# Designs tried in a protein design chat: VH-VL binders against Probable inactive ribonuclease-like protein 13 (RNASE13). Part 6

Target 1, 136 residues: Probable inactive ribonuclease-like protein 13 (RNASE13), of Homo sapiens (Human) (q5gan3)
Amino acid sequence: MDIKMQIGSRNFYTLSIDYPRVNYPKGFRGYCNGLMSYMRGKMQNSDCPKIHYVIHAPWKAIQKFCKYSDSFCENYNEYCTLTQDSLPITVCSLSHQQPPTSCYYNSTLTNQKLYLLCSRKYEADPIGIAGLYSGI

## First folded at step 13 (VH-VL; from k1 with heavy chain Y54H)

Design n6
Fold by ESMFold2, fold request of step 21:
Structure n6 (fold): chain C 136 residues (1-136), chain A 124 residues (1-124), chain B 108 residues (1-108)
Amino acid sequence: as target 1 above (136 residues)
Amino acid sequence: QVQLVQSGSELKKPGASVKVSCKASGYTFTDYAMNWVRQAPGQGLEWMGWINTHTGKPTYAQGFTGRFVFSLDTSVSTASLQISSLKAEDTAVYYCARSSYLDYWNYYHGMDVWGQGTTVTVSS
Amino acid sequence: SYVLTQPPSVSVAPGKTARITCGGNNIGSDYVHWYQQKPGQAPVLVIYRDSNRPSGIPERFSGSNSGNTATLTISGVEAGDEADYYCQVWDSSSDHYVFGGGTKLTVL
């Protein structure tokens, strides 16, 4: 069983960055379902992940947030930072309407600051998202 | 190959202290968090807290912030639990158990490897 | 603090199906892990992240988690399955792992 994090900054870029956000026809319902199906296949993961975040901002801007992080997130064993600016984000959330053998995702577009995970080993490159900032 | 081997059982009197060691082998010690779990006689499992094996920073569960100290010696891949001012209520089996840090999906995966347990008996 | 509730005991005849529940407020939003502990032994992880089996765990062990209840299911129960079973969740509000109180499975 491999329960270790296996995503480097290249995978994070591929799976969590969509900039400019791809334009789909009005009424299209498959953005998160398509992305999550691709991501599960790439990660060789048969689970239905409960939540995933997609950032709609230039990669260079995201990299810069990590270069100056002074916080260490003990639970991830990585550096972390709260982004200085709110970012446009799609939140893909697992729908509880489906049987466990099927993964269906609801999509929510939001504009929020987020907690970015930054590699402790490799130029502080972004490697994940810990969550969204809540003022509460 | 992956193993956690704990120090032997201890018989102590009230007021003494004890140090339980947990030696890891077969994996990179600093890649996994180390947890401590208590089980009093006839009772269930109780999480005491964990230590980050890279930074050495402990996190203690409620009720374990006083007399309980987690520490590391990474040069020999060993985590330790020290209990000071022992009380009769400290009589229990103490387990070390490794867990991954949070994954990309922001969830923990439980504790996949456990030590054999160390019985600490506090008796007059 | 977040509490996980398990029945103290469950009895099942050999060859039948055992279901061990773990109750918690909105537990379906978290990943649940299950441990088997036989007398005098350390716990063994039997299910992680709701429904995944570690290597060496028989396929007759399965798990599910939705709403306020997670369930460990053991089909074709054998005498060797007699043990205490614990559910576990990470509670992010307290930064704690939380164990359920445990369920003694008796095979009779």
Scores: ipSAE 0.463, ipTM 0.793, lowest interface PAE 1.8, mean pLDDT 86
Fold by OpenDDE, look of step 13:
Structure n6 (fold): chain C 136 residues (1-136), chain A 124 residues (1-124), chain B 108 residues (1-108)
Amino acid sequence: as target 1 above (136 residues)
Amino acid sequence: QVQLVQSGSELKKPGASVKVSCKASGYTFTDYAMNWVRQAPGQGLEWMGWINTHTGKPTYAQGFTGRFVFSLDTSVSTASLQISSLKAEDTAVYYCARSSYLDYWNYYHGMDVWGQGTTVTVSS
Amino acid sequence: SYVLTQPPSVSVAPGKTARITCGGNNIGSDYVHWYQQKPGQAPVLVIYRDSNRPSGIPERFSGSNSGNTATLTISGVEAGDEADYYCQVWDSSSDHYVFGGGTKLTVL
């Protein structure tokens, strides 16, 4: 795996994997607000991402899905795969009521299959989430 | 240093074909998608579609299917737009513009580098 | 299809602040990009992802996006800012980039 993909995988792990799900103090901005604040600080990013997915499952369990990718996600220019199992996920959606210097998010807990981006076609690491599977 | 250089102006008759080229330099060609944007005289910008520079898969916007063909020559970091069966309404400036693929936030970043544009005039 | 609505024209005196709006259904949930196009030139990205400036773009240019309106703000407008400005979004429903109709900024 090349350096770029390693960085991508590391970033994905840092940004999108929270297992077990972290508990923020009661009343403290909420899960997504806290998490996204942390991410923005870590990434030194002033942007307010519109949406962010957090997976609450062990890394190894998630890696298994990238053992083989039968698809290529053109928009991401990466291999991708649909997880065989549903995963517990927190969806952080940017609130429309946005202060100038902060990013406020709504959080939704769900259990859904994911479209994972994988670092390569075979024996790959997850590097991102293309989206949620809405089908049954 | 990052730039897109397009081929020169074209004057064509109706029914003819034209091929506009867009040569990239200063960056890794396959790291960005290549978009094509049309601008008719006195009109706004129209997204024609884009081509994945890695796979070569083109995606055409509505209204730009059939006569419009995106292609690549990755060996020379060049994207091309071919328009066949030219019509008078095809008279426009055609731009190539690179855009990033979706990032880790799953959003695009716009078109940060543009070619200088190629004027295609279709006249009898 | 996703439609972005811009005012056809905006006029501003030198040194004043110009605001160009881009309306769209729940556009605040999308990232908006802005392009400047001067006569006879190719468009230039001036704002990406709502409020970010590419390198080389003056701090006078800023962007915001919430609700149904994205706004490009140009403070301390200069004669050189006279141009057409286009907003743009990626419409995930259609997998299309969509441009606004453009706004001609006139510096009085």
Scores: ipSAE 0.732, ipTM 0.902, lowest interface PAE 0.6, mean pLDDT 93
Fold by OpenDDE, look of step 14:
Structure n6 (fold): chain C 136 residues (1-136), chain A 124 residues (1-124), chain B 108 residues (1-108)
Amino acid sequence: as target 1 above (136 residues)
Amino acid sequence: QVQLVQSGSELKKPGASVKVSCKASGYTFTDYAMNWVRQAPGQGLEWMGWINTHTGKPTYAQGFTGRFVFSLDTSVSTASLQISSLKAEDTAVYYCARSSYLDYWNYYHGMDVWGQGTTVTVSS
Amino acid sequence: SYVLTQPPSVSVAPGKTARITCGGNNIGSDYVHWYQQKPGQAPVLVIYRDSNRPSGIPERFSGSNSGNTATLTISGVEAGDEADYYCQVWDSSSDHYVFGGGTKLTVL
């Protein structure tokens, strides 16, 4: 695995994996707000991403889905795979923003299959999430 | 410098075929998708579709299936648009434009580099 | 199908601020891109992802997007800003790029 792929996988783990999930009170906005602030900082991006997905499962449980990926997601120009199992996820969706750096998010906890982006065709690691199986 | 250079203007008769080329330079050709945009005289921009420059898979917008074919020659960093069975209504300026693939945030960034356009005139 | 609605024309005096709107159902949930096209020229990306300026685009150009309206704002309008402006969105439902109808900006 080249350095780019390693970085991608590491970033994905850091930014999109939270296991075990920290328990917050229902309706608490701090989870997504804090995570997205960290993500923006990590990525050195001042934009407010409109959606971000966080998976609450062990890394190895997620990693296995990419090991034998043979599909290609054209729009991402990356290999991808549909998870065989539904995974618990938090969906962080932008509620409003105050330029230039204030991003506020809603959080939704759900269980869904995911389209994972994989670092390469075989023996790959997840590097991103293309979307939810529901097509949303 | 990053640029897209398209082939010259074309004058064709109805029923003929035309092939417009778009040569990329100044960047890695396969790092960006290539879009085609049509603009009829005095009209707005119309997205025709795009082609994945890595896999060669074309995606056509509604209304641009059948007679329109996207192709690549990656050896010379060139994308092409072929229009067969030309009609008068095909008279327009055709643009190629690169766009990034989806980023980490799963969003596109628009078409940041455009060719100069190729005028195709279909007239009897 | 996703429809983006732009006013056909906007007029502004030199030095003033021009605002070009792009309406769409819940367009605030999508990223909007803006293109400038001068007569006889190819379009130029002036704003991407709602509010980002490509390199070489003056700071006079800014963008916002919320609710059902995206707006391209051009402050300190110059004669050279006279052009057609198009908004654009990627419609994930149809997997299409969709352009607005375009707005002709006239500098008085």
Scores: ipSAE 0.607, ipTM 0.873, lowest interface PAE 0.8, mean pLDDT 92
Fold by ESMFold2, look of step 14:
Structure n6 (fold): chain C 136 residues (1-136), chain A 124 residues (1-124), chain B 108 residues (1-108)
Amino acid sequence: as target 1 above (136 residues)
Amino acid sequence: QVQLVQSGSELKKPGASVKVSCKASGYTFTDYAMNWVRQAPGQGLEWMGWINTHTGKPTYAQGFTGRFVFSLDTSVSTASLQISSLKAEDTAVYYCARSSYLDYWNYYHGMDVWGQGTTVTVSS
Amino acid sequence: SYVLTQPPSVSVAPGKTARITCGGNNIGSDYVHWYQQKPGQAPVLVIYRDSNRPSGIPERFSGSNSGNTATLTISGVEAGDEADYYCQVWDSSSDHYVFGGGTKLTVL
């Protein structure tokens, strides 16, 4: 079970960064359904992940947030940081309106601060998203 | 070959202390969390908590925040459980088990490698 | 305070299908892991994240999880499958792993 090979800045860039945000033709099965199908194929994962976040900002800007990492996230075993500014994010959520085996996702575009994971091994490169900041 | 090898069984009197060790081999010790699981005679599995193997920070389940101490020696890839002020109800098999940290999808994957277990018997 | 409910025992004839349930409020929104424990031995992970099989686990072991019930299914049950089976989730509200009470599978 070498899950670590699914994590890294190269895979994170490919799977969680979409800038500028891609526009799909009308009648397409939806932003998240296409994206999540690609991601499951790339990660060779037959499961339907419950939630996924996609950032719509330039990679260079995202990299800079990890330069100022300010804490360690124990459950991830990686450094983490709260982004200074809100970012445009698509939240892909597994739909309960369809059977889980269909892997059907709802798409919600939001603008929030988020917790970035910053590699403890790879010179603080961004490697994932721990969650969204829920403070108001 | 990924392996967790625990220290031998212990027979103790009430009020004594015991230290159960768990030595890891065949993988990068600091890449996986170390869990402790208790199983009293004839009973099911009970999660006691885990320790972050990079930082050494323990997390204890409710009921295990007093007499139970997790510790770590990363230089020899070893996690330890110390139980102080032993009571008869501490009689159990104690397992160490590794688990992944949260993955790319923000999920845990359970405990994929277990030690053989260490029986601690507390008898007056 | 999240509780996983398993039947204490399940009996099945050799060659038949065993189904072991794990009940929890909205457990279908969590990933469920399953462990097999034979007498005097350490537990062994047999299913992780609902339906995935670790290397070395026979294909006759499968899992599902939806609504309030996760199920471990063992088809073509053999005498060697006789064991205790535990379900487990990570409960994000308590930041704890939680085990079910265990199910003794008897092969008659």
Scores: ipSAE 0.580, ipTM 0.840, lowest interface PAE 1.2, mean pLDDT 87
Fold by OpenDDE, look of step 20:
Order: C-alpha cells, then structure tokens, then sequence
Structure n6 (fold): chain C 136 residues (1-136), chain A 124 residues (1-124), chain B 108 residues (1-108)
C-alpha cells in the first residue's frame, strides 16, 4: 500500500473511529462539537463540514469489510463496499444555526450499515465513509 | 502552472461529427475528474457530465446521452468530447473543467480549472 | 430535479456591495459553488463550498448558505466585477452538477 493510502487509512482511523465511544464530562458542549473542533484543528480545516460519521467499533471489526470490495465508487474514485453488519455510529450534522466563528453540530446515535471506502479492491484498509445504508 | 487547453473552433454541417479535445498540464491528470459544460449563445452554463480520469467511466447528464461521448487519452493527459449527428442546437461553447473527486469530508470543491472553451458552430 | 434560482440581473454602484442570491429547496444542506464569467471568457471559480475563496480571489468576495438561499456577496464592487455569476450544487440524488440560471451583475 502506497503512502497516500496509508495516510488515508491513518486519517480515517484517527478521525472516524472512536472505540470505545468517548464520554465527555457533564456540561460539555457536546460530543460532536468537541469531536469536530478537534478534527478541524488536526486537519487544519477552517470549514464546517456538513456531516461526519464516527464509528464506535474496533478497527479490526471495520477493516474486515475491506477484505473485498465488489464495487467502485466513481464519485470518490475509490473502491467501496456495503458493510455486512450494522455498526454503532454517531452522525454529526452541522446545525443550521451557526455562531460566527465556530461550528455547531447535532449528534445522532444510530446503528446502521454503511458504505465504506476501501484503499484497494482486495485486502484493503478503510479510508472513508461514503454514507449510511438507508435500506432495510 | 495548472491549465486546460482546448482545441480550436469548429464549423460543422448538420449531421456531421466533431471532437473537442482538452489537454491538461501542470497536475496529475488522473487525480481530478474532467467535466464538460455547454453554453449556448446568450445562455447559461449547462453541465453535460464528467468522466472519471482514472477508470475512464463517463457519466452523462440528462439530455446528453447518445450523441455525446466522453473519452480519454491518459498518455497525453487529454480528455475529449465527441458529438455525433450534430444539430443546429448543438451550436455552443464547450468547456472542459476539472473537479476534485469527493474527499474525506465528502466535499466537492467545484470546478477550479477551466479550459478556454471551444466554439462549435453547426450551420447548413 | 434540483433547481437553482438566481435573479436574472443585479445592478450596483461602484464601491457598494452586491448580493447575488441562489435559491434552492434546502440548499443550505448542500455545498454551493460560485463562478464568475466575464464576456468572452471561461468561468472562474470564486467561491467553493459555500464560503471558501480559491487562491487569487479577492477578500471582497464572500459566500454564505443557509436555509433555502445561498448568497454571493461582493463588497466594494469594482467595474471589473461586471460579469455573469453562476451558483452550482452537486445534487446527490441525481449525481448531477446543477447550475443556476446565472445573474448578470451590472456596475452602474
């Protein structure tokens, strides 16, 4: 796996995996607000991403889904696969009400399958999330 | 310098075909998707579709299926648009424009680099 | 099909602030990009993802997006800002880029 893919996998692990789910002190401004502020700082991103997914499962439990990717997500220019299992996920959605210099998010806990981006077709690592599965 | 250079103006008769080329330079060709945008005289911008520069898979917008074909020559970092069975209504300026693939944040960043445009005139 | 609605024209005096709107159903949930096109030239990206300026774009250009309206704001308008401006969104439901109808900005 090339350096680009390694970086992608590392970033995904750092930014989209939180296992076990962190518990913040009472009175904290919110899971997603804290998480996204951290992410923005780490990524040196001044933008307010509209949506972000955090998976609360061990890395190996997620990595196994990229053993084989039967699809290619053209929009992402990456291999992708639908997870066979539902995963506990926090969805951070950008609030429509924003302060001038910060990013406020709503947090939603769910357990869903997701479309996972994989670094290659076979024996790959997760590098992103394309979205959640909305079907039954 | 990052740039897209398109082929020159075309004058065609109805029923003919035309191929517009778009040569990329200054960046890795396969790192960005190539879009095609049409602009009829005095009209707005119309997205025709894009082609994945890595896989070569084209995606056509509604209304641009059939007679419109996107293709690549990656060896020379060139994207092409072919229009067959030309009609008078195909008279327009055609632009190629690169856009990033969706990134980690699921962002599209718009079309940050444009060709200079190719005027295609279809007249009997 | 996603439809983006722009006013056909906006007029502004030099030095004043121009605001060009782009309407769309819940457009605030999408990322809006803006392009400037001067006569006889190719479009130029001036705002991407609602409020970001590409390198080389003056700080006079800003963007916002909330609810059903995205807005391109040009402060301190100059004669050189006279152009057509197009908003754009990626419609994930159809996997299409969609342009607004364009707004002609006239500097009086």
Amino acid sequence: as target 1 above (136 residues)
Amino acid sequence: QVQLVQSGSELKKPGASVKVSCKASGYTFTDYAMNWVRQAPGQGLEWMGWINTHTGKPTYAQGFTGRFVFSLDTSVSTASLQISSLKAEDTAVYYCARSSYLDYWNYYHGMDVWGQGTTVTVSS
Amino acid sequence: SYVLTQPPSVSVAPGKTARITCGGNNIGSDYVHWYQQKPGQAPVLVIYRDSNRPSGIPERFSGSNSGNTATLTISGVEAGDEADYYCQVWDSSSDHYVFGGGTKLTVL
Scores: ipSAE 0.729, ipTM 0.897, lowest interface PAE 0.6, mean pLDDT 93

Design n6
Fold by ESMFold2, fold request of step 21:
Structure n6 (fold): chain C 136 residues (1-136), chain A 124 residues (1-124), chain B 108 residues (1-108)
Amino acid sequence: as target 1 above (136 residues)
Amino acid sequence: QVQLVQSGSELKKPGASVKVSCKASGYTFTDYAMNWVRQAPGQGLEWMGWINTHTGKPTYAQGFTGRFVFSLDTSVSTASLQISSLKAEDTAVYYCARSSYLDYWNYYHGMDVWGQGTTVTVSS
Amino acid sequence: SYVLTQPPSVSVAPGKTARITCGGNNIGSDYVHWYQQKPGQAPVLVIYRDSNRPSGIPERFSGSNSGNTATLTISGVEAGDEADYYCQVWDSSSDHYVFGGGTKLTVL
């Protein structure tokens, strides 16, 4: 059996939303190191995910983008939409890992439009993030 | 038992067409993408592309955008590869292989179930 | 554009450890999958996402991936492990899967 992290609204709310953004005390090793350690522990995930996105906006504001999803994201096999507005997000990217299971992340705070995965075409919940939009 | 069963081997002349079928069983057909992989005699594996089993939209690798057509019959859980205007260089074993779609972490999990392969031989 | 480089062959004595490498520029930033293909048979997935074993794959198969090199390791090698081994990644720049050229493992 393949090991899969399921796409779904509960995981998305728990793992990809942090609003208002938590402030960690001085000496803490960056926002993403704390967050990713918590998430890996909660999901019992021994892998070091290569990248993760965290949105710093109220749930209701994010949910509105899935009222109508105009596209289907073939690679995810899910409905998707580009958000009309930029959102404050933190990008957690893996910088290195130390055997056996230590994962170390860089944190980058940015404001970007997102490709948001939606549970259905109409009146849906956000269930994941397919990526960030970069202007041409 | 999760299984992919391919149609039998084919002997064809140059210029003919062939259709290789791949019937899935033991799982929900539309939950996984279907890939096609070519292996010429004595050579390595070459990814030809895939088809989304929910939408029927194919994606072809470079070099496979012309004479190669992926299709589905979802009612019988079957994916097909059609090769038109066969050339001698199309002589190969053709595999179907299922793969997961992207997961929550934006990654694929590889191709976990393969068909037995279909040998297509093109000779005069 | 993106190329995965494998040695054409590796020889190992029975009971010893085989290491098969897969080279790629910054491959450690991608997840690597490994397949075993015995003569006349279809490939079988033996490692996915760098180091995970599918159900039914023995613990003596393991994998690692960092920097520019991914490695498939087979400990306690048996004659039945003779096969071709392929690494694979998803290349996001071309939107397709890429296979390495394959490595023939011989057990002497």
Scores: ipSAE 0.537, ipTM 0.832, lowest interface PAE 1.4, mean pLDDT 87
Fold by OpenDDE, fold request of step 21:
Structure n6 (fold): chain C 136 residues (1-136), chain A 124 residues (1-124), chain B 108 residues (1-108)
Amino acid sequence: as target 1 above (136 residues)
Amino acid sequence: QVQLVQSGSELKKPGASVKVSCKASGYTFTDYAMNWVRQAPGQGLEWMGWINTHTGKPTYAQGFTGRFVFSLDTSVSTASLQISSLKAEDTAVYYCARSSYLDYWNYYHGMDVWGQGTTVTVSS
Amino acid sequence: SYVLTQPPSVSVAPGKTARITCGGNNIGSDYVHWYQQKPGQAPVLVIYRDSNRPSGIPERFSGSNSGNTATLTISGVEAGDEADYYCQVWDSSSDHYVFGGGTKLTVL
């Protein structure tokens, strides 16, 4: 695996994996607001991303889904796979009401099958989330 | 410098075929998708579709299936548009334009580099 | 199908501010891109993802997007800004790029 994919996988782990899950009430904005502010700083992104997914499962439990990808997601130019199992996730959605100098998000905790992006066709690492199975 | 250079103007008769080429330089060809955009005389921009420059898989917009074919020659970083069974209404300027694949945030960034355009005139 | 609506023309005096709108159903939930096209030339990306300027685009160009309207704002309009302007979105429901009808900006 090339250095670009390694960086991608590392970033995915850092930015989209939170295990064990921090306990917070459903709908609590603090989790996503804090996470997204950290992400924006780390990625030097001044924009407010509209949506972000966080998986609350061990890395190995997620990585196993990228052992083999039978699909290629053309729009991402990456291999992709549908997880066989639902995973606990937090969905961070950009709020319609935004303050002038920050990004506010809504947090939704749910269990969903995911479309994962994988670094290659065989024995790969997850590098992103293309979307939710129920939403596509 | 990053640029797209298209082939020259074409004058064709109805029923003929035309192939427009778009050569990329200054960047890694397979890192960006190649779009095709049509602009009829005095009209607006119309997205025809795009081709994945890595896999070669084309995606055609509605209304641009059948007679329109996207292809690649990756050895020379060139994308091509072929139009068969030309009609008078195919008279237009055709642009190739580079666009990023979906990024980490699952968003596109528009078409940041354009060819100079190729005028195709279909006349009897 | 996703439809983007632009006014066919906008006129502005030199030094003043021009605003070009792009209407779409809940367009605020999508990223809007803007292109400038001068006569006989290829389009040029002037704003991407609602409010970002590519390198080489002057700060006079800015963008916003909320609700059902995206807006391209050109402050301190110059004669050289006279052109056609097109908004664009990616329609995820149809997997299509969609252009607006275009707006002709005339500098008086």
Scores: ipSAE 0.799, ipTM 0.913, lowest interface PAE 0.5, mean pLDDT 94

## First folded at step 15 (VH-VL)

Design s3
Fold by OpenDDE, look of step 15:
Structure s3 (fold): chain C 136 residues (1-136), chain A 125 residues (1-125), chain B 108 residues (1-108)
Amino acid sequence: as target 1 above (136 residues)
Amino acid sequence: QVQLVQSGSELKKPGASVKVSCKASGYTFTDYAMNWVRQAPGQGLEWMGWINTYTGKPTYAQGFTGRFVFSLDTSVSTASLQISSLKAEDTAVYYCARSSYLDLYWNYYHGMDVWGQGTTVTVSS
Amino acid sequence: SYVLTQPPSVSVAPGKTARITCGGNNIGSDYVHWYQQKPGQAPVLVIYRDSNRPSGIPERFSGSNSGNTATLTISGVEAGDEADYYCQVWDSSSDHYVFGGGTKLTVL
C-alpha cells in the first residue's frame, strides 16, 4: 500500500469511525459540530462539507467489506464496494444557517448500507465513504 | 502554467467526421477528469460527458451517445472528442474542461476550473 | 432530470449590486458552481462550491446557496462584468453535470 492510501486509511479511521459511539448528555447537539471542527482542523481545510458520515462499528467489521472490493467508482477514481450489511452511522448534514467562521451541522443516527472506498482491489482497507445506499 | 490547449477550428461537410484534441499541461493529467462541453451558436453550455483520465472510461450525457467518442492519449496528456456522421446541428463550439474527481473526505466536486479555449466546428454543405 | 432555472437577463447600473439566481429543487443540498463567459471567450469559474472564489477572482464576487435558490452576487459592478453567467451542479442521481440556462448580465 502506497503512502497516499495509508494516509487515507488513517484519516478515515480517525475522522469517520467512532466505536463505540461516544455518548453525550441528553440535548447535546455538538456531536457533528465538534467532529467537523476537528476534521476541518485535521485536514487544514476551511470548507464546510455538505455531508459527512461516521460509522459506529469496529474497524475489522468495516474492513472486511473491502476484502472483495472488485468494483471501481469512477467518480472517485478509487475502488469501492457496497457493504452487505447495514451499519449504524451518524450523518452530519450542513445546516442552512452558518456562522461566518464556523460550520454548523445537524446530526442523524441511522442504519444503512454504505458505499466504501477501498485502498485497492481486494484485501483492501477502507479509505472513505462514497455515500449511502439510499443514494444521498 | 496550468492550461488546456485545443485544436483549431474545423469546417466539415455533413456525414464527415471530426476529431477535436485537448492537450493538457502544467499538471498531472491523470489527476483530473476531462469534461466536454458543447455550446451551439447563441445557446447555453451543455455538458456532453467526461472521461476518466486514469482508467480511460468515458461517460456520456444523455443525447451524446453513439456518434460521440471520448478518447485519451496519456503519453502526451491529450484528450480527444470524435464526432462521426456530422450533422448541421453539431455546429458549435466544443470545450474541454478539467474537473476534480470527488474528494475522498469532502465528497464533492469543485467545478471545472480550467477550460480550453474552445474549438469551433462548423458543419455546412 | 435535474433542472436549473436562471433568469434570462439581469440589468444593473455601474457601481450597484447584481444578483443572479439559480433555482433548483432543494439545490441548497448541492454544491453550486458559477461560471462567467464573456463574448468570444471560454467560461471562467468564478465561484465553486456555493461560496468559494478561485484565485484571481475579485472579492466583489460572492455566492450563497440555501433552500431552492443559489445566488451569485456581484457588488460594485463594473463594465467588464458584463457577460453570461451559468450556474452548475453535479447531479448525483444521474451522475451528470447540469448547467443552468445562463443569465446575461447587462451593465447599463
Scores: ipSAE 0.399, ipTM 0.835, lowest interface PAE 1.1, mean pLDDT 91
Fold by ESMFold2, look of step 15:
Structure s3 (fold): chain C 136 residues (1-136), chain A 125 residues (1-125), chain B 108 residues (1-108)
Amino acid sequence: as target 1 above (136 residues)
Amino acid sequence: QVQLVQSGSELKKPGASVKVSCKASGYTFTDYAMNWVRQAPGQGLEWMGWINTYTGKPTYAQGFTGRFVFSLDTSVSTASLQISSLKAEDTAVYYCARSSYLDLYWNYYHGMDVWGQGTTVTVSS
Amino acid sequence: SYVLTQPPSVSVAPGKTARITCGGNNIGSDYVHWYQQKPGQAPVLVIYRDSNRPSGIPERFSGSNSGNTATLTISGVEAGDEADYYCQVWDSSSDHYVFGGGTKLTVL
């Protein structure tokens, strides 16, 4: 990871980009549980996010989508764009089969377009994911 | 210190207009949303809507899509509420209150952490 | 059209514990914020995201949220806690904030 990146895009790169996809060690309960445990520790927030997306594509390819952002996402207060291409994505979803405070996640691998959040402050770098395109 | 300071009380007749201002200080104005909240005499709090302080785009709650206009002057970190064609039922205290935007990872809001002192608008014949 | 229901009033003796409820369909899956409003004053945030206290709010204020009920708890109540208390959520289906109707806390 390039030390020159701004904090918002550094976090996004660290938490939402995994290329090529890495399997977590045997001690974890699947791909998402490892990732989400890391995220809570890194961001110093013990709440369990209901959903998290991980993109399995090169960072530079993802950066290019934000160069041509076409709208503003008011609730996030950031620019946003629908990716031109479908991307391989892991969807980490909070499971209800365990107590919520256990932060147990199910993994789903999919290939979809998504809504990127693009920084209004820092060269339009990607800083988050608002959701997936449901395209029907 | 983070502060929201509102303009003074207003006494108006039916059919007039009023503009309530809310001056922010102590933080980056465009990083937080600005909400407007109404409280009629003896009543509870009623969310009127909010304005995105970066784009200036307002969102109005269902009962506030007509005579109510939110606006900004970002050069002086000020949000304003204008009420046109005033009616007696517009008599209330009007508050501005800032709130965070959606968190990028947890997708939640943190509530309204700073409030203006309120502006009383009285509409009487 | 999400509705939050609060009791209109709660009375408690000094030094005892007050519990103010906020009812909503599956409110336990939302984050609840609580505000205190004293007569003639602006509301003050006392609990955010169910159970967190802003700086300056005494530890005797606490919150919980589960199932269909969120609760603001004030232990060791004092005369100065007499106020109206409002719960609030963000309703994602309508993209707006919703306040409860308010609860008047009276310290006997």
Scores: ipSAE 0.694, ipTM 0.849, lowest interface PAE 0.8, mean pLDDT 88

